# VHH binders against q924l1r178to360, part 23

Target 1, 183 residues: q924l1r178to360
Amino acid sequence: DFLDVYHGLRRRSHSEVITHLRRASTFVSHEKLRRQLTDLCTKVQSGTHPAAQDVLALRDCFSTYPLGFSQLQASQMRALSQAMLLTPYLPPPLLRQRLKSHTTVIHQLDRALAKLGIGQLTAQEVKSACYLRGLNSTHIADDRCRAWLGEWLHISCSLKEPELSLLLHNVVLLSTNYLETRR
Below, E stands for the ipSAE of ESMFold2; O stands for the ipSAE of OpenDDE; V2 stands for 0.75 times the mean of E and O plus 0.25 times the DockQ between their complexes.

## First folded at step 17 (VHH; framework vhh_nb_b201)

Design h6 (at its last look DockQ between E and O 0.63; V2 from the best seeds 0.00; counts 0 for: pae E 8.4 > 2)
Fold by ESMFold2, look of step 17:
Structure h6 (fold): chain B 183 residues (1-183), chain A 122 residues (1-122)
Amino acid sequence: as target 1 above (183 residues)
Amino acid sequence: QVQLQESGGGLVQAGGSLRLSCAASGFTFSDYLMGWYRQAPGKEREFVAFITSGGSTYYADSVEGRFTISRDNAKNTVYLQMNSLKPEDTAVYYCAKMYTFEGDRLTYMDVWGQGTQVTVSS
């Protein structure tokens, strides 16, 4: 089953992204933000699903050094690409451009979806929206997918364009511990 | 292979109308959310409209009330009826297959057509 292989690759890349975030946290000079970032990484690595406010508290360190779009390192961009099920085998400038373009398009669509209302989407549309945003939604019930998408939209619609690196990382932060299938 | 082909663009005077079409092939059209985007010279590509597989629609503020997106699942086509056109609507218009699930293969990249030029003269 190709989907099970993709789900496995995605889950492994989640761990890699969190590891990169921990290493980047040592370069966050603001003590409170550094603490909040490391606490969030620990929470996710320990199996806890984060609250939207925990994610949003970090917006400033994702708008500038070290975690803004222009500051992401190649290895981090490759891991993020894999989490989004995009090939990581591109030169770093193309990885950055593709991730930025894709995240910007998702952000614009998220604002539209929030206005439309998740209830206007079919179950298949909701599942697909969740999957492309990082959730392994294939075997997740419709009501749970809608709840997850609502959490995602809350975070996404709270972010401004300079903060979209956080939305990109939310692919991992919000999906890693949501409804894990037993394997 | 997934293919999208836009048509119906051209020159039109301000206040006029055009209808764009997007012929789709290589996927189960009725299962997908479809959209229109546009790009003016020197500007970023911007959202215009989308339509769900169930027929629900959403529009950018700049076109709401003037443009209508629709779909014909029997013809595998998406349409954009553009009325009351303004010079600001001048752009290349792109049809997009929005992300969703198809069969047992993951589609995790959006697919775009070649685009069709719309030019609105004063």
Scores: ipSAE 0.012, ipTM 0.380, lowest interface PAE 8.4, mean pLDDT 83
Fold by OpenDDE, look of step 17:
Structure h6 (fold): chain B 183 residues (1-183), chain A 122 residues (1-122)
Amino acid sequence: as target 1 above (183 residues)
Amino acid sequence: QVQLQESGGGLVQAGGSLRLSCAASGFTFSDYLMGWYRQAPGKEREFVAFITSGGSTYYADSVEGRFTISRDNAKNTVYLQMNSLKPEDTAVYYCAKMYTFEGDRLTYMDVWGQGTQVTVSS
């Protein structure tokens, strides 16, 4: 299945994205946030699916240096681009612009989907929505996809524009260890 | 391959109306959620409306009550009826197939037409 192939491609970047997050944590000034970020990275690296509340707790961390959208390093942006199945072979300013635009559009769509209700989507639409957001939903049961999408939308709709870097990273954070995604 | 072609844009006075159309081909139209986005000069592309395969609709707050999205599956066309237009609605409007998984090709969030210009004068 070509979707599995594509997922394989973006999975290659997951470890790199987390590694960059762990590295970046050393530059986080707020001690509590630094610990929380490190803990989240550890959980994800250990195969644990993070709780939405743990992800959202880091919203402030992703709104300023070093993980704010405007502060992301080129290597991280390349890895994140790959995680989103976007070409990583662009100059950093263009990478940033594209990632920001893409994330913004997803965020807007998320708000719409949340208001509409996931129940209004077909199984295929749900799978597509999940896949777009980083989950290999191809072989995941509908109810699990809907649950995942619910978690994603909860996180997304809780975020403000300055925090969208977190949403960008969430394509890795929320998809790495979810059910049947370890392939 | 997926093709989307927008039409119906133009110049209109504030308070006027336009109806945009998007002709789709290259996929099973009735199975997919379709949407409209717009991009004003110097601004980021923003969501306008979408319609699910089942016919459920949702609108951005800025256009709610003024715009109506609809679809004709027999014609593989999605429409955007825009009433009570405002200068703030001036933008290039893009039709989108929001999720594309066909053959060995994956396209998402970037399956757009060429766009159609909508200009609302004060």
Scores: ipSAE 0.038, ipTM 0.536, lowest interface PAE 3.7, mean pLDDT 88
ESMFold2 (binder alone), look of step 17: mean pLDDT 81; pTM 0.823

## First folded at step 19 (VHH; framework vhh_nb_b201)

Design i1 (at its last look DockQ between E and O 0.02; V2 from the best seeds 0.00; counts 0 for: pae E 6.9 > 2, placed apart)
Fold by ESMFold2, look of step 19:
Structure i1 (fold): chain B 183 residues (1-183), chain A 122 residues (1-122)
Amino acid sequence: as target 1 above (183 residues)
Amino acid sequence: QVQLQESGGGLVQAGGSLRLSCAASGFTFSDYLMAWYRQAPGKEREFVAMITSGGRTYYADSVKGRFTISRDNAKNTVYLQMNSLKPEDTAVYYCAKLYKFTGDRLTYMDVWGQGTQVTVSS
């Protein structure tokens, strides 16, 4: 029963995060990046699962203005906290610190997981790894969870530390239209 | 079972003081970050103050300099000393167990008390 509550919290947060990303696109001065961000938001809102290359193309928007960690708005940070299953009811400086700390820890763990190899993980470990990273992995088949985690690790291991705001947003971008809540 | 019980609310004149208490049981109190929130009728619940297991504190701008959060780990109790109260401070005040600031991984769930009413008259 606790899983149903957490699934509902995540779904609500996904829509809010994408809405914020679309609004932020107007502050991206480079036309190609602005269009790529807007197109990705439209794809996700229409139910399309994005490719890793679609996400990675946006890295520059997330390393500084307008979507770097220090530029995120309070409402965006609250929605991202909900997607991470963390309380959104903290002052903005504390939300920012906690989101950055958790994203950094996940990034470091991702490099270790990539070296170990997903094949070395049990089905339970894979589901847990997916759940930590934003996927409602309950009721998703093991093969599908491993595929998703592989996509996640590809994105994560391609990112440098200044670009980690994109990894944080990937919690939503890669999870929203995958096999969540399918029965 | 985890329980949080707030007390110390009541009716007070503007400019006055109140001290709220929150008694905690059912968990290792000294390991957790504790906080106070408040909610006026028809409004969103808002953060007031927090205190870490090590005693570091943080306050909302609206109460900074007037309110003081503290904890007594021997009594499993967190306090909110409220001075220079204003009618705008009128709300139900909630105690919250948030998460361990250190040590335990991935604590996902907040726990709330039932609240205590504070009414500040002019």
Scores: ipSAE 0.015, ipTM 0.329, lowest interface PAE 6.9, mean pLDDT 82
Fold by OpenDDE, look of step 19:
Structure i1 (fold): chain B 183 residues (1-183), chain A 122 residues (1-122)
Amino acid sequence: as target 1 above (183 residues)
Amino acid sequence: QVQLQESGGGLVQAGGSLRLSCAASGFTFSDYLMAWYRQAPGKEREFVAMITSGGRTYYADSVKGRFTISRDNAKNTVYLQMNSLKPEDTAVYYCAKLYKFTGDRLTYMDVWGQGTQVTVSS
């Protein structure tokens, strides 16, 4: 259906996003973080759904160099824009600003949703929330959507503003290999 | 096209009240979560309040007990009743349409109104 088509479009950027992450790992000075980032990339590329803990372990890589918002390369920002179904055809400063703004808004909503409680959302609201955040929730059962959203909210609410680049990347990391999302 | 238009802002003394309205058009209003945000001078836009399609509400800590978000689906309008206003509440207030999952179209939360200025004097 229509949403599957759109998801297909944003999935085209997933491999590129991960490739950029793998490249960026070579610039991570801390050996442990470098290994963790590389391992996460390997897991995702191998079809494994990452654990929230593994994602959160990388928060420092995404707060400053090399994967902080201010450090993202133009090609990565274009790919991430596509993953968010945003136009990638903007100058890098505008891409950066838009991605940061968009991610910030999601982050703030995540905090609200977490406090409100997922159980207070309708099935459609849950699906909408998941889809916005990168998951093709179209054909996923409600309980699985709620579980995914729970993972997302856990990650999101654990992050600070300087780390929100990780949340942006999470639209790919958490959606690529989730059950029933692979094609 | 989706449109949001805020109104009801103005100048008010500390301790006063304002009621903001956001008129929505171009989408099935009743299906969407709606939110209010605000942006003070020199600061980033911040979340204020959210209301689900089912009427559940959540507020930022800074406005809890003072602000009330509500909606009238028949009028395609979301409201923000602001009581006990403080100078710190001075900002441009924005209405936001959140996201919806549909089988035939995709809508995100990137639609904002032009905002309405709220100024609270000491």
Scores: ipSAE 0.294, ipTM 0.688, lowest interface PAE 2.5, mean pLDDT 90
ESMFold2 (binder alone), look of step 19: mean pLDDT 83; pTM 0.848

Design i2 (at its last look DockQ between E and O 0.69; V2 from the best seeds 0.00; counts 0 for: pae E 6.1 > 2)
Fold by ESMFold2, look of step 19:
Structure i2 (fold): chain B 183 residues (1-183), chain A 122 residues (1-122)
Amino acid sequence: as target 1 above (183 residues)
Amino acid sequence: QVQLQESGGGLVQAGGSLRLSCAASGFTFSDYLMAWYRQAPGKEREFVAMITSGGRTYYADSVKGRFTISRDNAKNTVYLQMNSLKPEDTAVYYCAKLYEFTGDRLTYMDYWGQGTQVTVSS
């Protein structure tokens, strides 16, 4: 029952993050990239799970302006913190530092996990890895968690350090509609 | 509460060895992946090594062949044996655990210990 509350908080933060992404699209000067971002937001809001290539197509928006780490607004950072189950009750400079540090740590671990192979992880390790990355994995079957983690690692290992704001947002993009998690 | 306590750091001359340990409590230690990270002054925290619950290991290129991660599930402890130490290994070393909720509420636990200082002099 307390788990239901936390899943509800996570779902609400997902909706808020997608809303911020949609608003940020107006500041993307490249028309094709702007359209790709708005289309992805619409897809996720309508209940569709995005393909990895749809997410990766957006990497330039997240490298610097308008959605790089240094460009994120306070309300965006609070929503992202909640989605990662990090405390949102910090001043904006500390939120930014913590989100960047945490995302960098996950990215480094992702490279290690990809080299090790998901098959070397126990079911509990897979569940914990998914949970850390934004999936409400407690009631999701092991084979589904492994599939999700594989998709996450594919996206993560395709990204360079300047693009890690996209990895942070992937917490929301990849988890919102995987199962019945978006509500 | 998840708690991680690192120890075993200190001052050593280049070429020397240290063994770090991390005592863990507040979770079923044998079920979780454990990792070491380090942070030098003015630098970002960087990955050093990891070990799965099943004993599989992975190392950063900068420490391969010199460092060995291991675990003792009976003592709830993860170790980092550091040999052939270089001044570049000078950092605070942190033990890490994957995040999980505690009790009847989900709380983001600081999955880092407080760290142990390793200083390598020439």
Scores: ipSAE 0.051, ipTM 0.491, lowest interface PAE 6.1, mean pLDDT 84
Fold by OpenDDE, look of step 19:
Structure i2 (fold): chain B 183 residues (1-183), chain A 122 residues (1-122)
Amino acid sequence: as target 1 above (183 residues)
Amino acid sequence: QVQLQESGGGLVQAGGSLRLSCAASGFTFSDYLMAWYRQAPGKEREFVAMITSGGRTYYADSVKGRFTISRDNAKNTVYLQMNSLKPEDTAVYYCAKLYEFTGDRLTYMDYWGQGTQVTVSS
């Protein structure tokens, strides 16, 4: 299945993305946020699926320095691009632009989906929506996909435009340790 | 390969109407949610409308009540009927497939057409 192959490709970047997050945590001046980011990284690296509230608690870290879109390092953007199945072979400004645009498009669609209601989607649409957002939903049961998508939409719809770097990272944070994706 | 081709744009006076079309190919059209986006000069691309495979629709607040998205699966085409057009609707309109890759080529997760220009004069 080509979807599994592609997921394998983007999964290769997950560890790197988390590593960058951990490194970035050292630059977070606010002690609580620094600890929360470090803890989130530890949880994800230890195989724990993060709670939406833990992800959202870090929104300020992703608004400006150090993890806002404008502050992302080239290596992180390449890894994130790979995680989103976007080409990583672009100059940093273009990577940044593409990632921001892509994330924004998803965010807007998320709001639409949230308003429409996941219940209005077919199983295939749900799977596709999940896959777009980083989950290998190909072999995941519909109810689990819907639950995951619900969590994603909750996070997404809670975020403001300046915080969308978090949504971008969420493709890794929310998909790395989801039980059915540990193949 | 996935292809999307928008058409139907043009110059229209405020209060006028246009009907955009997007011809899709390279994937099972009927299985996918389709959306319209637009991008005005100097602005970010913004969501306009979406239609699910089952025909459920959702609209941005800015176009709700004025625009209607529809699809013809037999023709692999998604439409955007735009009524009561306003100058602020001026933009390049894009048809979008925003789900998954098809085939064995790794390109982009989302697919866009070239867009069609809509200009609404005062």
Scores: ipSAE 0.701, ipTM 0.867, lowest interface PAE 0.7, mean pLDDT 91
ESMFold2 (binder alone), look of step 19: mean pLDDT 83; pTM 0.839

Design i3 (at its last look DockQ between E and O 0.75; V2 from the best seeds 0.00; counts 0 for: pae E 6.5 > 2, grease 24.3 > 24.2, SAP .739 > .668)
Fold by OpenDDE, look of step 19:
Structure i3 (fold): chain B 183 residues (1-183), chain A 122 residues (1-122)
Amino acid sequence: as target 1 above (183 residues)
Amino acid sequence: QVQLQESGGGLVQAGGSLRLSCAASGFTFSDYLMAWYRQAPGKEREFVAMITSGGRTYYADSVKGRFTISRDNAKNTVYLQMNSLKPEDTAVYYCAKLYTFTGDRWTYMDVWGQGTQVTVSS
């Protein structure tokens, strides 16, 4: 299945993305946030699907240093690009720009989808939406996809523009350990 | 291959109307959500409107009540009727197809047209 192949490609970057997050945690000055980020990384690395509240609790880490969009290292941006099935072979400024643009587009669409209601989407649209956002929804039941998308939209719609780096990372955080994606 | 081509833009006076079209090809048009975005000079691209495969619509607050998105599946075309245009609506308008399943094929990149320029004079 070509979709599985593509997902395999982006999954290869997941561990690297998390590793970068863990590394970045060491630069978080706020002790609580540092601990929360480290714990989130540990959960994800241990196979735990993170709660939305745990993700959102880290929004400040992703709004400025060290994980704000403008602060992301080239290697992290390459990994994130791969996680989003975007070419990683661009100069850092272009990677940053593309990632930001792509994330912004998704974020804006998320707001629309949230207002519209997931219930207004077909199963295919839901799967596509999930896949766009990092989930290998190909073999996941519709109800589970809808639930996942709901969780994503909750997180997304809770974020402000300066925090969109978190949404970008969420393509990994929210998709890595979702039960049906472990194949 | 997936292709989108916008048309219908132009110069219009404030309060005027334009109707944009986006011709789509290379995929089963009727199965997919379509959206319009726009990008004004010096600004980031912003969401304008979306229409689901089932015809459900949503609009950005800035255009709600003035713009209408619609689609003709027989023509593989999505439209944006823009009424009561304002100078702040000046932008390049893009038709968008994001990541979508296409049966045994997958578009793993966002697909945008070349855009169509809309200029609203005061």
Scores: ipSAE 0.789, ipTM 0.895, lowest interface PAE 0.6, mean pLDDT 91
Fold by ESMFold2, look of step 19:
Structure i3 (fold): chain B 183 residues (1-183), chain A 122 residues (1-122)
Amino acid sequence: as target 1 above (183 residues)
Amino acid sequence: QVQLQESGGGLVQAGGSLRLSCAASGFTFSDYLMAWYRQAPGKEREFVAMITSGGRTYYADSVKGRFTISRDNAKNTVYLQMNSLKPEDTAVYYCAKLYTFTGDRWTYMDVWGQGTQVTVSS
């Protein structure tokens, strides 16, 4: 029962985050980067799962204005908090600090997991790792969860500390359209 | 309710040793990956070590060879043996369970203990 409520909250937050990303794209001064961000938003809104290269191409606009951690607006931070299943009901400076702290913790764990190897994790550990990172993994087959986690780790391990706003948004970008039939 | 309680911190001279413990309750401890993180004043929390349910371990480069993570599933406890301590190891150390699944009482994705202070004097 609790998972149903949280899945609903997570799904609604996905739409809000993508809408904010599309709005922010108009403030990206570099034309090619602006087009890439707009195209990614359109792709995700249209039901397409993005490639890691599509996500990583955007790192510069997530390391400073308009989408770096210090530049995120309160409404975006509330939506991102909901997507991470963290309370959105804090003053904006506390939301920012908690989102940065949580994303940093995940990023460090990701480096450890990548070096350990996903194959060392049980199926339950893999599903939990996916869920922490934004995927509604409860009804997704183990091999699909491992593939998703591998893609997540590839993206995460390619990012540096100033670029972690992109990792935070990847909770939405990589999860929104990654669906599998229930069995 | 998932709970994590760290202990074993204290003041120690450089080169000394400490053993931290983290007592866990409210979930099936033996099924989950556990981790230690630390937070120095003015810094973000940083990864220290992790141990999988199967006992496999990984360490941050800054502590590899000096720290050993272990677990006792019968006592629902994870340990961090810290040897050859340096002043830069001074921090509050946190036991962490960063994710939950169907077997746990649901709340938020990040669960941290209260933390235990480790201070290494020069």
Scores: ipSAE 0.039, ipTM 0.484, lowest interface PAE 6.5, mean pLDDT 84
ESMFold2 (binder alone), look of step 19: mean pLDDT 82; pTM 0.836

Design i4 (at its last look DockQ between E and O 0.67; V2 from the best seeds 0.00; counts 0 for: pae E 3.2 > 2, SAP .779 > .668)
Fold by ESMFold2, look of step 19:
Structure i4 (fold): chain B 183 residues (1-183), chain A 122 residues (1-122)
Amino acid sequence: as target 1 above (183 residues)
Amino acid sequence: QVQLQESGGGLVQAGGSLRLSCAASGFTFSDYLMAWYRQAPGKEREFVAMITSGGRTYYADSVKGRFTISRDNAKNTVYLQMNSLKPEDTAVYYCAKLYTFEGDRLTYFDYWGQGTQVTVSS
């Protein structure tokens, strides 16, 4: 079904995004931050699910150079668009604007969801929220989806507007290696 | 595919009221959280209100006590009752659907309606 197509598209985009992140690390001037970024990329590429603190440690890389919204390359924006299930077939300025707007919308919704409480959502609403944020949630049990969404909300609610490029990349970072449960 | 059609906008004086509607089609409306966002000229879209499938609601601080979101699952419609309107509420209001994925082809999803203009004059 088209769910399998979307899952395949999303998975293929993950490696491309991580490759761009690793390449960008060579432009990070602060040595500790550069190592943290490369370590995270290695962790994800090797099959490890990152801790929220490892993601949040990188926020400065994503607020300005080299990974802020205005700094993202066209191929990176196309891969991120595919991971978000947004069309990659737009000129780069439109890709950038749409990714920024979409991420901002999600960020605002995340604040509302955190205040409401994940427990107020049905299983279908939780799976849909996870899917919107990059997780192939179809085969993942409800309790695992709620845990994942909790991790996402923790990261999201810790970020300021200038740092939202990290939230956009979190679509890949938090989703690539999360446990899939089949029933 | 998924369609959202907002209506009910218009010009109103400060202190007045408007009721926005959003007719939805192309998905199982009753299963999903619905939201309203708004966008003033030169600003980013901002969250206004949300309603879960179970009827729980949450509001932005700027509209609490003045706006009420509701849904009618039989009519596949979400509403925003806006009372005590202020000039700061002037914006295009957008209905938002929280993601659906149906069909047999790749579909890049746009979950916004067309928007409806609300203008509040002093």
Scores: ipSAE 0.410, ipTM 0.758, lowest interface PAE 3.2, mean pLDDT 86
Fold by OpenDDE, look of step 19:
Structure i4 (fold): chain B 183 residues (1-183), chain A 122 residues (1-122)
Amino acid sequence: as target 1 above (183 residues)
Amino acid sequence: QVQLQESGGGLVQAGGSLRLSCAASGFTFSDYLMAWYRQAPGKEREFVAMITSGGRTYYADSVKGRFTISRDNAKNTVYLQMNSLKPEDTAVYYCAKLYTFEGDRLTYFDYWGQGTQVTVSS
């Protein structure tokens, strides 16, 4: 299945994205946030699917230094681009702009979807929405896709524009260990 | 390959109306949610409206009650009827989809056509 192939390609970057997050944690001045980010990384690396509240708790880390959009390192942006199935072979300013634009568009759509209600989407639309957001939804049951999308929308709709770097990273955080994605 | 081509834009006076069209090709149009976005000068691109494959619609607050999104699956076309236009509606309007998988091809949501210019004068 070509969708699995594409997912395989973006999954190659997941470990690197998490590694960058772990490294970035060392630059987080707030001790609690630093621990939370480190713990999240540990959970994800250990195969645990993170809770939405654990992800959202880190929003401040992703709004400014060190993980805000304007603060992301080139290597992280390349990895994130790959996680989004976007070409990583661009100059850093272009990578940043593209990632920000892409994430913003998704975020706006998320708000619309949340208001509309996931129940108004077909199974195919749900799967497509999930896949776009990092989940290999190809072989996942509809109810599980809808649940995942619900979690994503919850996180997304809780975020403000300056925090959208977190949403970008969420394509990895929320998809890496979702049970059916390991198939 | 996926193609989206917007049309119908132009210059209109405040209070006027325009009807935008987006002709889609290269994917199974009827299976996908479609959306309109717009980008005003010096501003970021913003969501305008969406329509699901099943015909469910949602609108940004700024256009609710004035704009109507619709689709004709037989023509692979999504429309945006814009009434009671305001100068603030001046922007390039873009048709969008989430993403498409056709065969072994993947097109993401950040695939944009040329857009169509809408200018609303005071």
Scores: ipSAE 0.853, ipTM 0.920, lowest interface PAE 0.5, mean pLDDT 91
ESMFold2 (binder alone), look of step 19: mean pLDDT 83; pTM 0.837

